# Ledger of designs, part 10: VH-VL binders against q10491r548to677

Target 1, 130 residues: q10491r548to677
Amino acid sequence: KVFKLGILIQNEKVRKDRLLSNREVGVILTSSQLMFFKNVYWISGLLDQLEDFKRSHSFSPCYFSPHLTSLSADYIIPLSDLVAYGDGSRIENELYSFSVKQKNQRTHVFSVTNVDELNDWLVKINFVST

## First folded at step 17 (VH-VL)

Design x2
Fold by OpenDDE, last read:
Structure x2 (fold): chain C 130 residues (1-130), chain A 123 residues (1-123), chain B 106 residues (1-106)
Amino acid sequence: as target 1 above (130 residues)
Amino acid sequence: QVTLKESGPVLVKPTETLTLTCTVSGFSLSNARMGVSWIRQPPGKALEWLAYIFSNDEKSYRTSLKSRLTISKDTSKNQVVLTMTNMDPVDTATYYCARTLDEDDYSPYFDYWGQGTLVTVSS
Amino acid sequence: QPVLTQPPSLSVSPGQTASITCSGEELGDRYAYWYQQKPGQSPVLVMYQDSKRPSGIPERFSGSNSGNTATLTISGTQAMDEADYYCQAWDTWTYVFGGGTKLTVL
């Protein structure tokens, strides 16, 4: 099951005191993992399908074409022992930042354009990871 | 002492699937800041990173090959496995596994390498 | 994705200083790593985080990263330093290697 699709801004830590907000990435949240795609157009296409589906079938699971299993992720984070949290910080006063921290203390930082999306990602990631 | 050793077939036919195993010793695959990468090198050519799997089972793949690659690990056996489908003669290379460190989330590198195994793709 | 560019070859006489460059668009923001590979052998890490030497690497090896160029410098080059040298960086879950530089010690 897919819980959320979207595009995130990756805040890549490149040095101890430097974080780059340099790349949009597609992301799929499933029941078991976060899947990331460098090609955001794949995700954009799926988002369009999702929007169309919601207009017609608001209470049913969305079926995507092509099948999500046919999409190869560039990067995968298992949800086991994962927590997502926001620190209230804003990147360049435009983006809302949140972190995904795993059991081994590895931390990934992403940003979104509005607070509603931030909250939605936090709620859904933490819900699925629980 | 840290060691990595690649094992698998040395000859693969075109369109077949390559399965390589990396057996590690001297460290645990559950170590928080360690992982294992696969890197290949065609004869006389440069190094090419393929994929990595980290202690937390996060995975990354070379974009151009991600549809053909699968990486997994068995921590209890100290083994990392790479599968590569639809092999082609162009995939002929020495395949290395290497311990991958990312101690500070911005310092990824390979500090120990296996001896490599030459995989030839030929009819 | 970033591309790391190295000169394909470099020749130095024994005792001279060899400077191997690695150029990339975002290399100034990211750490560079270097590996030495001798014929028929596996790569060996010789420099990490631009300028840090792993244990066992001679002090004649040094590294720097300025602008868009990382440099591996070998002072007092010896015959044993003849090898291929690869720079490496990291970008969005991807490890990138340079094309390699063949260092010949004449």
Scores: ipSAE 0.882, ipTM 0.943, lowest interface PAE 0.4, mean pLDDT 93
Fold by OpenDDE, fold request of step 20:
Structure x2 (fold): chain C 130 residues (1-130), chain A 123 residues (1-123), chain B 106 residues (1-106)
Amino acid sequence: as target 1 above (130 residues)
Amino acid sequence: QVTLKESGPVLVKPTETLTLTCTVSGFSLSNARMGVSWIRQPPGKALEWLAYIFSNDEKSYRTSLKSRLTISKDTSKNQVVLTMTNMDPVDTATYYCARTLDEDDYSPYFDYWGQGTLVTVSS
Amino acid sequence: QPVLTQPPSLSVSPGQTASITCSGEELGDRYAYWYQQKPGQSPVLVMYQDSKRPSGIPERFSGSNSGNTATLTISGTQAMDEADYYCQAWDTWTYVFGGGTKLTVL
């Protein structure tokens, strides 16, 4: 099951502990993992399909074409012991950032352009991860 | 002492699937901030990273090959497995597995390498 | 498909200093790593995070990173230093290697 899909801005930790707004990435949250795609157009296409489906079939499951299983993720994070949290910081005074972390593992930082999207990611990631 | 050893077929036919196994020793695949990467090197050519898997089952793939690659691990056996589908003569290379470190949330690197195994793709 | 550019070859006399460069946009903000590979052998890490030497690597090896260029420097070059050297960086969950530099000790 897909819980959420969207586009995030990757914020990479670089030298001197700076966060670099690296690139936009496509993201799919499933019941078992976070899937990331460097080609955001894949996710953009799915988002368009989702919106079209909502307008036509608001109470039915959305079926994507191509099937999500046909997509190959560039990067995958399992959800076991995963926690998503915001630190209230703004990147470039424009983006809302949040972190995704497992115990004793790398902290991944992402950002979005609006607070509602931020909260939605936080709620859904933490919900599925527990 | 940290060691990695590649095993698998040394000859593969075109269109077949390659399965390589990396057996590690001297560290656990459950150790935090550690993983294993696969890197290949065609004869007389440069190194090319393929994929990695970390202790938390985090995975990454080379974009141009991600549709053909699958990486997994069996912590109890100290083994990491790479599968590569639809092999072609251009995939002929020495395949290495290497311990991958991810420290201080900075970019990972490879501190220990296996001896490598030459895989030839030919009819 | 980020690219790290290295000179294909470099020749030095014994005792001289060898400087191997690696250029790429990734190196502007990220660390460089270096590997030594002798014929018929596996790569060996010789430098990590631009300028840190792993245990067992001689002090004559040093590294730096400025702008978009990382440099591996071998002072007092010895015959045993003859090898291929590869730089490496990381970008968006991907490792990138340079094309390699063949260092010949004359």
Scores: ipSAE 0.882, ipTM 0.942, lowest interface PAE 0.4, mean pLDDT 93
Fold by ESMFold2, look of step 19:
Structure x2 (fold): chain C 130 residues (1-130), chain A 123 residues (1-123), chain B 106 residues (1-106)
Amino acid sequence: as target 1 above (130 residues)
Amino acid sequence: QVTLKESGPVLVKPTETLTLTCTVSGFSLSNARMGVSWIRQPPGKALEWLAYIFSNDEKSYRTSLKSRLTISKDTSKNQVVLTMTNMDPVDTATYYCARTLDEDDYSPYFDYWGQGTLVTVSS
Amino acid sequence: QPVLTQPPSLSVSPGQTASITCSGEELGDRYAYWYQQKPGQSPVLVMYQDSKRPSGIPERFSGSNSGNTATLTISGTQAMDEADYYCQAWDTWTYVFGGGTKLTVL
């Protein structure tokens, strides 16, 4: 049901057409929506749990604390007709940006520091959305 | 002409769930880049934004209240519904719905407001 | 959680200029919006994107945003301008209102 979770840098269009690298947000990709969380401490903890699990090479399932289904999102973007796109170009030596957009709606822009993570977000969002 | 009208109970008991309906006229809830927000104002106090929903069902919730709030819409009825759980006397306020306009990806803003409905949470 | 600070009240004589300030760190990069609320009435948008006046708002209303402070200015203030004024900003999908300024025209 959950296809990816992580932390993105949210970019916001502000005065003078500038795209502000605003803040880190937690993101969960489900089968039907992107869920966003302004408080990232729990997602950072989930990512740490996942990394610890991978380093242990355990065959048992990774159980997260807290349960993912109990979370209240701050912002929700439905996946219906949503397209994620980016060209892999670095906007800075540290950041790669991508956009998500539904037809005729607001464009949302996000950044990551790793091109492989960028490509993984693009592939998974586009796979699940259509 | 754009109008918004709030409806729902005027008196709610503590711990009950409040359901408010905003009925819109003069625009469609399917119009791109248009949405509806809920904003409340306790008697004699400042405005507080609660949530919004846009035509594509994008949603935003005030962080401090997100676990108590659910916003939804029925485009065929021109209605937006806010549900707020576990009501308390501190939640006594006038509740407004307002059209929220997204202009070219800048911060959306509230260009038309309903008349408001006073919701009292009994002691 | 952003905070927008307004003076709680301001008094002006008819014909004078009223300047209502709204301060917050988020206003350095972001647009300010202003709403007028007369007693017993719903808020009305009077300024958007710092300095743009909606149709139907008198030309005596103007706005600016410099540094971390937005200002709503009413020149030639009239008795009908007596109201509460709220500034508003947006930060990462969330709106915040200032505490409001009660403008009294004496």
Scores: ipSAE 0.818, ipTM 0.916, lowest interface PAE 0.5, mean pLDDT 88
Fold by ESMFold2, look of step 18:
Structure x2 (fold): chain C 130 residues (1-130), chain A 123 residues (1-123), chain B 106 residues (1-106)
Amino acid sequence: as target 1 above (130 residues)
Amino acid sequence: QVTLKESGPVLVKPTETLTLTCTVSGFSLSNARMGVSWIRQPPGKALEWLAYIFSNDEKSYRTSLKSRLTISKDTSKNQVVLTMTNMDPVDTATYYCARTLDEDDYSPYFDYWGQGTLVTVSS
Amino acid sequence: QPVLTQPPSLSVSPGQTASITCSGEELGDRYAYWYQQKPGQSPVLVMYQDSKRPSGIPERFSGSNSGNTATLTISGTQAMDEADYYCQAWDTWTYVFGGGTKLTVL
C-alpha cells in the first residue's frame, strides 16, 4: 500500500540555525509511515513501475513487486497525527521546501525542485495521515 | 534519577538472532523529543551507533546494518528492544543503550548511558 | 562513510592544558559532541553542541569547532580526567564517532 514514491532533498538544521540542503533521499509513503532510504539508485525502476501502473486516480494505493514495505529503511517517520505543510510559493535556489511535524516532536524539512511535486507530497501525506 | 539497564544473552552462536532489552527509569518513553539509542563497542575499539527510537516511534538505523536491525519499544513496560539478526564473531562487543535527546531539531545526543552488557559471539 | 579523525593518544602533566582534536568534513557545518569513558566504565557526555557543558561537568572542560576541526580542551588537567575521549557528529540521521583519544595524566 504505497501512496507515493520519490526522491526528496533532506534538509538538516545545523549550527547557527541554518537549514542545510543536505542530500537526496528515497522516500516511500505507505498507509502508516514514511520510509527513507539514503541509497537512491533503485528508484528509477520503481518510479517507472508506478508511472506505468498509474490510472485516473490520485490517492489509490499501488502495489509493487517486490513488496516495498518489506525494504530496510534508514529512517522511519510514523504518520499518526503527522501534518505536512508549506506554501508552494517559496523558492530557494530553485528549491521548494515543506515540513512534516507531529505535535511536540521534531520538525523534518524536505525540498524538491518542482512545485507540482511539492504540492503532491503535501496532499498525499496529509491525506493518508488523517 | 535517570537510569538505563541492558539485558540479554551473554553468549550467542553464529547466525543466531540477538535480542537486547533496555529498561529505563526516571523518565518516560512517551516524553516528547526523547528516545533511546543502542551503541556498541568491540573490546578495545571505538563506539559504533546502531539505531534509535523516539517517543513518537520515529526510528533510525545505521545504514550498513539496517537489514539486520529492528528497534521497538513498549512504553508501558519502560522497555526498548533491539533485535540483530545473523550474528557473527565480529559482532562481539559491549552493547549500551543511551537516552537520546532532541534539542530544538538539532542533532540528537546521548546524555545518559546504561552500564553496558558484553555479548560474545562464539567462533 | 564519513570519518572523524582523533589522535590515538595524548599525555599531559597534572595542571597542564590538554587539547583533543577531532577532524572531519561533517564538522564544517555541524555540531560536535564529546564523551568521556574512564577505564571499565560507560561513556559520559562532557560537551554538546560544540561548546556547551552538561550539568556536573567542571568548568575546566571547554569546546570549540572551527574549520572542520572540533577541539575539547581541559585546563588544569587532573588525574581523574585520565580517560578515553570520543567525538561524535550526526549526518542525515546517522551518527559517526571518532576513533577515540586516550588521555594519560602523568
Scores: ipSAE 0.835, ipTM 0.925, lowest interface PAE 0.5, mean pLDDT 88
Fold by OpenDDE, last read:
Structure x2 (fold): chain C 130 residues (1-130), chain A 123 residues (1-123), chain B 106 residues (1-106)
Amino acid sequence: as target 1 above (130 residues)
Amino acid sequence: QVTLKESGPVLVKPTETLTLTCTVSGFSLSNARMGVSWIRQPPGKALEWLAYIFSNDEKSYRTSLKSRLTISKDTSKNQVVLTMTNMDPVDTATYYCARTLDEDDYSPYFDYWGQGTLVTVSS
Amino acid sequence: QPVLTQPPSLSVSPGQTASITCSGEELGDRYAYWYQQKPGQSPVLVMYQDSKRPSGIPERFSGSNSGNTATLTISGTQAMDEADYYCQAWDTWTYVFGGGTKLTVL
């Protein structure tokens, strides 16, 4: 099951504890993992389909083309003991940042363009991870 | 002493699936902030990273090959397995597994390497 | 993905200093790592985090990273240092290797 699709801005840690915030990545949150895609167009296409589906007011399940199972993720994070949290900080005064962390593992930092999207990611990631 | 050893077929036919196993010793695959990577090297060519798996089962794949690659681990057996589908002669290379450290500065590297295993793809 | 560029070959006489460069985007912000590979052998880590030497690596090996260029320096180069050298960096869940530099000791 897919809980959320979206595009995040990756804030990659580099030397001097600086974060690079210039890379968009596609993200799929499933019941078992976070899947990341360097090709955001795949996710963009799926998002468009999702929006069309919502506008249709259909009560049937949303079917994506291509099938999500046919997509290969570039990067995968398991949800076991995973927590997502925001620190209230804004990156470049435009982006809302949040962190994803597993115990004793690295902290992944991502950003979104609006606070509603931030909250939605936080709620859904934490919901599925528990 | 940290050691890694690759095992698997040395000859694969085109379109077949390659399955390689990396057996590790001297450390546990459950150790935090480390994992195992697969790197290959065609004869006379440069090193090419393929995939890694960390102790938390976090995985990453080379984008150009991700549709063909699957990496997994069995912590109890101290083994990491790489599968690569639809093999082609161009995939002929020495395949290495290497311990991958994930440091706090987000700059992982490979501190121990296996001896490598030459995989030839030929009909 | 970023590309790390190395000179394909470098030749030095014994006792001379060899400088192997590795150029690429964001190297100024990221650590560089170096591996030595002798013929028929596996790569060996010789430098990590730009300038740190692993145990067992001679002090004649040093490293630096400035701007978009990392440099592996071998002072007092010896015959045993003849090998292929690869730089490596990390970027967005992926590892990138340079094309390698064949160091010949005359």
Scores: ipSAE 0.877, ipTM 0.942, lowest interface PAE 0.4, mean pLDDT 93

